VHH binders against q7zyf1. Designs and how they scored, part 24

Target 1, 260 residues: q7zyf1
Amino acid sequence: ALRIKVISMGNAEVGKSCIIKRYCEKRFVPKYQATIGIDYGVTKVHIKDREIKVNIFDMAGHPFFYEVRNEFYKDTQGVILVYDVGHKETFESLDGWLAEMKQELGPQGNIDNIVFAVCANKIDSTKHRSVDESEGRLWSESKGFLYFETSAQSGEGINEMFQAFYSAIVDLCDNGGKRPVSAINIGFTKEQADSIRRIRNCKDSWDMLGVKPGATRDEVNKAYRKLAVLLHPDKCMAPGSEDAFKAVVNARTALLKNIK
Below, E stands for the ipSAE of ESMFold2; O stands for the ipSAE of OpenDDE; V2 stands for 0.75 times the mean of E and O plus 0.25 times the DockQ between their complexes.

## First folded at step 12 (VHH)

Design w2 (framework vhh_7aqx_2; at its last look DockQ between E and O 0.02; V2 from the best seeds 0.00; counts 0 for: pae E 12.3 > 2, placed apart)
Fold by OpenDDE, look of step 12:
Structure w2 (fold): chain B 260 residues (1-260), chain A 119 residues (1-119)
Amino acid sequence: as target 1 above (260 residues)
Amino acid sequence: QVQLQESGGGLVQAGGSLRLSCTTSGFTFSSYVFSWFRQAPGEEREFVGAITRSGGLTYYADSVKGRFTISRDNAKNTFYLQMNSLKTEDTAVYYCAAGSRWTYEYDYWGQGTQVTVSS
């Protein structure tokens, strides 16, 4: 039987354990309730008519447990990477989590051979969503990660996530542990992704177009044309591209009205 | 050729201490998780403890927790089992084991060393 190792990553309180628990109810046998910030579970799942033994390590996201969790990154085949859609800082911290993993894997470790399922969690929260789906998807897909909207509370998206997640790991294993290059074919470029991110996080219309305050009409138009080509709906398949394009159009319009 | 060799076993009185060593050769020491097991007469082999590849984390059976300590010396390709406050029930053949996988499946085993704790 195929044996796989899975770990969870993400900040504290983003609902990693809840996601796992929700799925594992009646599926996983917890073996170790670690006072050390790691819950260990084992289960058998059936994927594509194959029985798979899954070892899942649910790691505490608190920095206090770094010394513990750093031992568990090795030989990982799948990562459930979780953030809270209502707390932007948890999303922003995802890069740090990846960096930590990379560091611990060392030069011999290849993160590209690991399946990542990003869980935008707590979508049931009606109060405030601080991370849009498009932003999460852009971030995830740009890295070749799977992306899911999840609610540990309602169970929404949890089964779908795990099914896709395990399926991808099985595929990886069947491919000799190497991610198919084709899976990396992101339908958009880094430049497109970066532009969309910049536009989302811009402070003003000048920043959005990438021009200096006080730029001339010609400079504004030039910058706009460049972005328009880059983000045009017919050319850009990146998540959030349409909104970004609209924003750029509006920014141009606003700036040109003020430029004599 | 891969070799694991236990040493340091013997007869000790209850309450005493022993330090077991497992000397390894034939493989990359730093790439393996190391564990100690023991088997008493008529009993099944049981897990005693383990140490991670980096040495940063150790695990112990409940029966030996607080009394036994595992350490490793990468420079010497040796890992250890410090046994304190020994009890008669600790009498067993102790085995060292090495595993390259995260599943704590062990690829290599020592021949064992006898530890006898007298009352």
Scores: ipSAE 0.014, ipTM 0.302, lowest interface PAE 8.1, mean pLDDT 86
Fold by ESMFold2, look of step 12:
Structure w2 (fold): chain B 260 residues (1-260), chain A 119 residues (1-119)
Amino acid sequence: as target 1 above (260 residues)
Amino acid sequence: QVQLQESGGGLVQAGGSLRLSCTTSGFTFSSYVFSWFRQAPGEEREFVGAITRSGGLTYYADSVKGRFTISRDNAKNTFYLQMNSLKTEDTAVYYCAAGSRWTYEYDYWGQGTQVTVSS
C-alpha cells in the first residue's frame, strides 16, 4: 500500500500531540522520544478505496536538539501546522517554522509539492480568541495550504482535517509527487491577501488608504479606487475581503468628510 | 578570523532592563544559529535562548521566558538579548554562541559580558 510521512509543527503548548493522539490512538514507536517530547506513530487509513500507511512524527516545540528536528524534514509528503487561536504569537511563529523547513530542505527541496494543513486549534476557547478565522484562513490559503478550525479537547474538526489532508496527499502521489493544476487555484492573489492583512493592521483612515495626512480629495479617491478594484467581492474570494472592503469604504468616507 | 563580541553588560537594579548585543565578523552571519548562554559562579553554563537562521523562531529557557527577547539583524551582523524584569538570579556572565546547526553544536563563542542584578 502507499506509504507516506507526515510531521507536525508548531510551538509547544498548542495541542499538536493531542490532535494526533485523538485521531491516531495507534501505538507510538519509541524513537526520538526524548525528554523534549518527540513521538513517532504509525497508522493505517483508507482513502479513496486504497489503504495508506502513515508514519507520523510529532515534534514538541523546544528546539535545543536541532539535529533531531532536522531529521524530521526529510522526505515528508505532508505537514500539519498547529497554532493556538488564543495566543497570536503561536500563529506568528508559523512563518518561522516554514522558513526553518525551507532552509533545511535546501534548494532541491520543493516545499510547493508538500501538502500543508493548518490547524487553528483550541477553538473551544473563543472568549479569549486572538486570531480570528478569516485571518488564519487567509494566511493559510494564500500559501496554498488547507485550513481547519480544530479542538483537541472536543475533537471538533480533527477527522475532517485528516480526511482532507490524506486525500490531498493521495492526489499528490497520484500526480507523480507534484501538485495537480486544479489544487493550486486558490481564488485570490498574493497582492489581495497582503492588502487585506495590511488593512487589518492599520491605525487610521489615511494609513488604510495609503495616503499622507492632508491628501487631496482626488488622491483619496484614486487610492480608494485602486483598493476597491483589488478587493471587490466579485474579484476577490480571499477570507476577510468583505470586511477589508467595508473598512476601505468607511475610511474613504471619513477622510472625504473633512476635505474641501 | 571569526569574532564574536558581547556588549551591553553591567550593573542594574532588580526589576530593571538591559540589552545585550553580540557583534559578529569573519563568517556569513545568515548561515548561523545564535544562542545566549549564561554562567553564574560555581555553576554549569546554562542555555538562555536561541534564534533560528531565518530569525522566525525564538526559544527560551523556562527561567527567562516572558522576560527576555532575542532578535537578530542580519544586515548589521548583530544578535541581541533584551532582558526585562531582571532578578538577582539573572546575575551571570552572558555568552553569545554561533553554530552552523540549530542549538545542536556551537562552533564559536564570545568572551562573555558580566550582568549583575542588585537587590
Scores: ipSAE 0.000, ipTM 0.197, lowest interface PAE 12.3, mean pLDDT 77
ESMFold2 (binder alone), look of step 12: mean pLDDT 80; pTM 0.807

## First folded at step 13 (VHH; framework vhh_7aqx_2)

Design x1 (at its last look DockQ between E and O 0.04; V2 from the best seeds 0.00; counts 0 for: pae E 11.8 > 2, placed apart)
Fold by OpenDDE, look of step 13:
Structure x1 (fold): chain B 260 residues (1-260), chain A 119 residues (1-119)
Amino acid sequence: as target 1 above (260 residues)
Amino acid sequence: QVQLQESGGGLVQAGGSLRLSCTTSGFTFSSYAFSWFRQAPGEEREFVGAISRTGGLTDYADSVKGRFTISRDNAKNTFYLQMNSLKTEDTAVYYCAALKRFTYEYDYWGQGTQVTVSS
């Protein structure tokens, strides 16, 4: 039987363990329950008519456990990367998690050969959502990661995530541990993604268009045209492109009204 | 042939100390983390403690924290369970186990050694 190694990554309390438990409630055989911030076990799953043995390492997200985690990154085939949609900082920390993994894998390690399932977790929370779906999806997909909206509490999205996740890992294994090139073909460019991110995080309309405050009408129009071409719904398949485009249109309009 | 062999078990009085050894052969010692388990009569096998591959990390069950210490000697292909302040509740067959580096599955088990703590 195919044996795979999976780890969980993400800040403390984002629900990593809950996601795993929700899915594995009847499947998870704990082998070791560490008081030092790692819980791991074995599950058996059936994917594409194949029995897969999955070793899952649920790692504590607290920075204190860095020295514990560093031993578990190697030879990982799949990562469940989790953030809390209600806590922006957990999303912002995802890059740090990736950096940690890369560091621990070392120069010979290739993160590109690992399947990532990003879980935007706690979608059931009645609290204010601070990370919208488009933002999470853009971030994830731009890196070639799988993206899922999940609720460990309700179970929403959990099965779908794991099925897709394991399927992708099986495919990876069948391909000799390399991601298929086709899977890397992101339907949008880095420039598009960057533009969308910038627009989302802009301070004002000038920043949104990428012009200096006090820019001339011509400069504003030029900047708009460039972004319009880049983000046009007919040309841009990036998550959040439509909203970004609308925002740019509005920004232009607003600026031009004030520029004599 | 892979072999794990526990030794050092026996009868000890409450409050006493005992050191168990697990001697291994037939595999690359440094490639494995190691764990101790115990099983009392009529009870399920329970985790006692573990030591990482490098020896830098140890973990213990709450019931033995502060009393038990796990160490390893790579040169001897042996790892240890130092048991201090033993209690009657510590009476069990103690097993050593090897966790493979990449999977951390318990690939290999010892036969067990009896530890009896008398009141």
Scores: ipSAE 0.015, ipTM 0.320, lowest interface PAE 7.0, mean pLDDT 87
Fold by ESMFold2, look of step 13:
Structure x1 (fold): chain B 260 residues (1-260), chain A 119 residues (1-119)
Amino acid sequence: as target 1 above (260 residues)
Amino acid sequence: QVQLQESGGGLVQAGGSLRLSCTTSGFTFSSYAFSWFRQAPGEEREFVGAISRTGGLTDYADSVKGRFTISRDNAKNTFYLQMNSLKTEDTAVYYCAALKRFTYEYDYWGQGTQVTVSS
């Protein structure tokens, strides 16, 4: 049987352990590794015609940082990154979690050869959603990570997440520990993703098109066409591209209204 | 200047009790989780027990469960290890350590205090 190591990462109270327990039900056998002070679970799953034995380290709700060494992160095949859609700071912390893991893996650890699943959690319990789906999905997919909307309370998205997650891990193992080329083709480029993020955060039409106040009609149209080609729906499958394209169109219209 | 200082170590007879203290200064005590570790000569440092920032969660190594109790006193900026029913195998240098948020290492360590348990 194939043995893999999975860790869950994310701020406290985002629901990491609830997601794991919901999927495993009674099959999650809690264990405690006293040397590192971290709870973990052991489970078995069937993916296609394979049995996979999984060690899952659950870092939620425990002072599991008492002794942490690079041995903790070594030989990890999969990472579940969790944030709470109602608390934007938990989403903003994800880059910090990745940086700490990358530091501990060292030069021999290649993050590109680890399967990541990002869980936008607590979609059932929040009236005040702070991170919309397109924002979370864009961040995740631009890094080559899987993205799922989940709720441990309703069970929404959890089985789908784990099935896709373990299937991707099996594919990685079958490709000699390297991510298959087909799995890295996400349908948009870094330039497209960066442009969408920039446009999302702009607050005036001049800045959105990347032109100076007082730009000529030709300068506005030239800047518009560069962005329109970049964000065209046939070329850009990035989350949020349609809204970004509409914003660019509106910015052009607003600027040209006052230019001859 | 951050300081962690262990005290309360010494010589004690098997079956006896001892209370270690870790006094702290130079940081906000209530923002940290704390752990006790111990190291016997020629051995690796081993985890003894830990207490969360709020004191609501404690955990212990199997070798000390039921004999040792960890507590914290935020008013005195002090973290304690009560050791009961001591055994000769508990002989070691005991260290306190502080951790504020997830990192790959503890933020601060004390200098250690010797505990010697004689038969």
Scores: ipSAE 0.006, ipTM 0.130, lowest interface PAE 11.8, mean pLDDT 77
ESMFold2 (binder alone), look of step 13: mean pLDDT 81; pTM 0.819

Design x2 (at its last look DockQ between E and O 0.06; V2 from the best seeds 0.00; counts 0 for: pae E 18.6 > 2, placed apart)
Fold by OpenDDE, look of step 13:
Structure x2 (fold): chain B 260 residues (1-260), chain A 119 residues (1-119)
Amino acid sequence: as target 1 above (260 residues)
Amino acid sequence: QVQLQESGGGLVQAGGSLRLSCTTSGFTFSSYAFSWFRQAPGEEREFVGAISRTGGTTYYADSVKGRFTISRDNAKNTFYLQMNSLKTEDTAVYYCAKVKRFTYEYDYWGQGTQVTVSS
């Protein structure tokens, strides 16, 4: 039987453990319940008519447990990376988590040979959503990660995530531990992704178009044309491209009204 | 044989201070993290705080944060719980625990020491 190692990553209280527990209620035999910062479980799953033994290390997200979790990154084949859609800081911290993993894997470690399932969790929350689906998806897919919207509370998206996640790991293993090239076929460019991210996080219309305050009409139009070509719905398949394009159109309009 | 033993418990007035010690033997002290727990009558055992292997990181329960401090002395194979500004609610049996390497489970416990805070 194929044996795989999976870890969870993400800030505290984003629901990592809850996701795992929700899925494993019937499948996981927890071996270690009283832990400081790490829960360990073993489960058997059937993927593509294959039995897979999964070791899951659920890691605490609190910084205190860094000294503990740093030992668990090695030989990882799959990562469940979790953030809370209602708390933007948890999403913003994802890059830090990746950095930590990279650091701990060392120079010989290749994060590209690990399957990542990003879980936008707590979609059931009645609270204001601070990270929209497009933003999460863009971030994830731009890195070649799987993306899922999940609710550990309701169970929404959990089974789908794990199914796809394990399937991808199996494929990885079958490919000698390397990510299949096909999984990297991102239908959009880095430039497109970066532009969309910039537009989403811009402070004003000038920033959105990438022009300086006080830019001329011609400069604004030139910047707009460039972005329009880059983000046009017919040409850009990046998540959030449509919204970004609309925002750019509006930004141009707004700026031109004020430029005599 | 692995041993953990708490000491320093007793009766103290509210607002007072107490320092608990956990003396260990039977293993390489510097290689392990440690935790303090407490159990009040009729309640479940609850986490108080923890200290990392190096002592560089500490973590506390919200209920004791700012009042309690955990430290360690590797030369003495002992770690401590300094309890300041004690409250009646802090009355409990306090336990020290060893964290197992790699799995981070609690594998060994002390016998506990009684702390009583009077009004």
Scores: ipSAE 0.014, ipTM 0.298, lowest interface PAE 8.1, mean pLDDT 86
Fold by ESMFold2, look of step 13:
Structure x2 (fold): chain B 260 residues (1-260), chain A 119 residues (1-119)
Amino acid sequence: as target 1 above (260 residues)
Amino acid sequence: QVQLQESGGGLVQAGGSLRLSCTTSGFTFSSYAFSWFRQAPGEEREFVGAISRTGGTTYYADSVKGRFTISRDNAKNTFYLQMNSLKTEDTAVYYCAKVKRFTYEYDYWGQGTQVTVSS
């Protein structure tokens, strides 16, 4: 009885259509993306003893199709947001995709009331990847998005993703289009997540601790202590916190070696 | 701010060839389909042909099929009408038009360029 609208988003050639095709089997009509930029499918799913009818719009990710796809952002309950773990630029583009949707929804739109499932997709079945799982998961979960590792070639993770995705959409719809209130939190703060991202991308030990070259031993230790409290694995459950904490410890050691 | 401007018109002998250009500005060229129209003296505007956003599909009126070819160049924000085996009946003002998204209706037109085919 419940009818929902789902769209896909992400750069071209990240495997969006492959993920949708594997789930929808033969109900997908993939004939218009080259000219119109949108393919369409309808499927039925059963979630928590309810029959849900889903309209899926697979939107082409090329910038050339922007004016076509912007009409499909409105009245959307769920978004499948896809990047290729082998191409970091597709991950780095995700904030641009969110900005595009936010712009088209306008000042009255609220992305927080839309369910996002982020798919870290492996287009090629290789061991090499450019975006670590912790990096992708941190980005996703810090925004309240669901995160899944998927494989376009094997199909792994795809059914799990759709199951959780549709379940979250049903919960949203049952709460009047707003996310359910819960006492449970994600186990980390925005400050913790931002610090982990900064530490992952910093260039040297001075920058990592947030001190200038020429800092005194006391300044190094004070900066270290602040980060250590923030990121300690007992207090921070964020993806990547252990690696960030280790990096901060190593940076302190390296800097103190050069200070009398 | 959206502008389309035709060029390349002129006088040509029957059996000859001519290439028209439509240069565009004020919008994302690669997001739209385009069409050519023509209007002969004393007649209504007549559809000539169209090209899809990607250039993968073209469509032509029966009167020009096999003689005219539409193409596009994304680097120059320009699309073209190559007219071969011209006939005196092809004498007209030729207009380019921007196709409105999803409808194949036309929301912007060029000023027109005269093509005259002499016997």
Scores: ipSAE 0.000, ipTM 0.093, lowest interface PAE 18.6, mean pLDDT 78
ESMFold2 (binder alone), look of step 13: mean pLDDT 87; pTM 0.883

Design x3 (at its last look DockQ between E and O 0.02; V2 from the best seeds 0.00; counts 0 for: pae E 9.6 > 2, placed apart)
Fold by OpenDDE, look of step 13:
Structure x3 (fold): chain B 260 residues (1-260), chain A 119 residues (1-119)
Amino acid sequence: as target 1 above (260 residues)
Amino acid sequence: QVQLQESGGGLVQAGGSLRLSCTTSGFTFSSYWFSWFRQAPGEEREFVGAISRTGGLTDYADSVKGRFTISRDNAKNTFYLQMNSLKTEDTAVYYCAAGKRFTYEYDYWGQGTQVTVSS
């Protein structure tokens, strides 16, 4: 039987453990409960008519447990990376989590050979959502990660995530531990992604178009044309492209009204 | 051939101390986590403590926390269980176990050593 190692990553209270427990409630056999911020368990899953034994390490997200986590990254084949959609800081911390993993894997380690399932968790929250789906998806997909909207509370998206996640790991294993090239085919360019991110986080219309305040009409139009081509819905498959395009159109309009 | 051999067990009075050793061979010592387990008569085997590959991390059962300490000597392929302030309830057969550093699955087990704590 194929044996795989899976870890969870993400800030404290984002629901990592809850996601795992929700899925594994009938399957999860705890082997060790550490008082040091690591829960270890084993589960058996069937993917593509194959039995897979999964070792799962649920790691505490609190920074205090860094010294504990650092020994568990090695030989990982799958990562459940979790953030809370209602808390933007948890999303912003994802890059830090990746950095930590990279650091601990060392120079011989390659995160590209690991399957990542990003869980935008707590979608059931009636509270204000601070990270929209497009933002999370763009971030995840730009890195070749799987993306899922999940609610550990309701169970929404959990099964789908795990099925896809394990399937991808199986494929990875079947490919000698290398991510299939097909999985790397991002349907959008880095430039497109960067533009969308910029537009989402812009301070004003000048920043949105990438022009200096006080830019001429011609400069504004030139910048707009460039972005229009880059982000046009017919040409850009990046998450959030449509909204970004609309924003650019509006920004241009607004700026031109004020430029004599 | 992989071998784990416990030693150091015996009879000790309550409040006393005992140090168990687990000597290993047949595998790369530095690549493994090590654990101690114990089994009292009529009871299930229970976790006592564990030590990470580098020795930097240790974990203990609540029942032994503060009293027991696990250490390892990579040069000797041996790891230890220092048991202080022993209680009668600590009476059991103690087992050492080895698992790969990336899992808490134990691939290898010792035969056990008897520890008896008298009142």
Scores: ipSAE 0.014, ipTM 0.303, lowest interface PAE 7.9, mean pLDDT 86
Fold by ESMFold2, look of step 13:
Structure x3 (fold): chain B 260 residues (1-260), chain A 119 residues (1-119)
Amino acid sequence: as target 1 above (260 residues)
Amino acid sequence: QVQLQESGGGLVQAGGSLRLSCTTSGFTFSSYWFSWFRQAPGEEREFVGAISRTGGLTDYADSVKGRFTISRDNAKNTFYLQMNSLKTEDTAVYYCAAGKRFTYEYDYWGQGTQVTVSS
């Protein structure tokens, strides 16, 4: 039987353990190891007519358990990254979690050969959603990560996430532990993703077009045309591209009203 | 020789703000986790907050969460504690500390800087 190792990562209280417990109800007997802060368990799943034995390590999520994470990262096939859609700081911490993992794996480690599933958790909370789906999906897919909207409370998205996650891990293992050269075509470039992220976060029309406030009509139109080619919905399939393109069009219109 | 030196302490009114700095020398700054601790007279030294080697992860004691922010600047070999909405209970000597293991023994400590929150 194929045996795989998966870990969970993310800030405390984003719902990592709840997602795992919801999926593994009665099949995962978590034993919290208070002395080292790790829940560990084994479960079985069936993927592509194969029985897969999964070792799941659920981190306590507390940064102070760093010393136990050294052996924790070694030989990992999959990572479940979790953030809370209602707390943007948990999303912003994801780059920090990746950076710490990269440093612990060292220069010989390559996280491109690890399957990541990003869980945008607690989507059942409609009152305080601060990270919308397109923002989370853009971040995830631009890095080659799987992305899912989940709720441990309602169960939404959890089975679908684990099925896709384990299927991707089986594919990785069947390719000798390396991501296939025919890996996903995400339909957009890094430059397109970076531009959408910048446009989403900018504060005024000048900044959005990348021009200074004294820019001429020609400079505004030149900057607009560059972004329009990059982000046009017919040529850019990135999450959030349509809204970013509309914002760029509106920014040009607003700026041209104020210059002759 | 390894040195950690705190600065930026002083007297401030309750509700006010201070920014502490910890300048470091004598070791590879980017390989260390950094923490702030504080100690009031007659009390044990208590954890305030910590920041990872890359600056991407932070953690805080519950008593300061939401009011204090830790940051680091690897180019200046310095890390900071921004202290907002200060309370009289925050009065203490504040120490910076460095360790290779985030949650355990710290290899190096500063000499401390006094923060006094009045009224």
Scores: ipSAE 0.011, ipTM 0.355, lowest interface PAE 9.6, mean pLDDT 79
ESMFold2 (binder alone), look of step 13: mean pLDDT 81; pTM 0.819

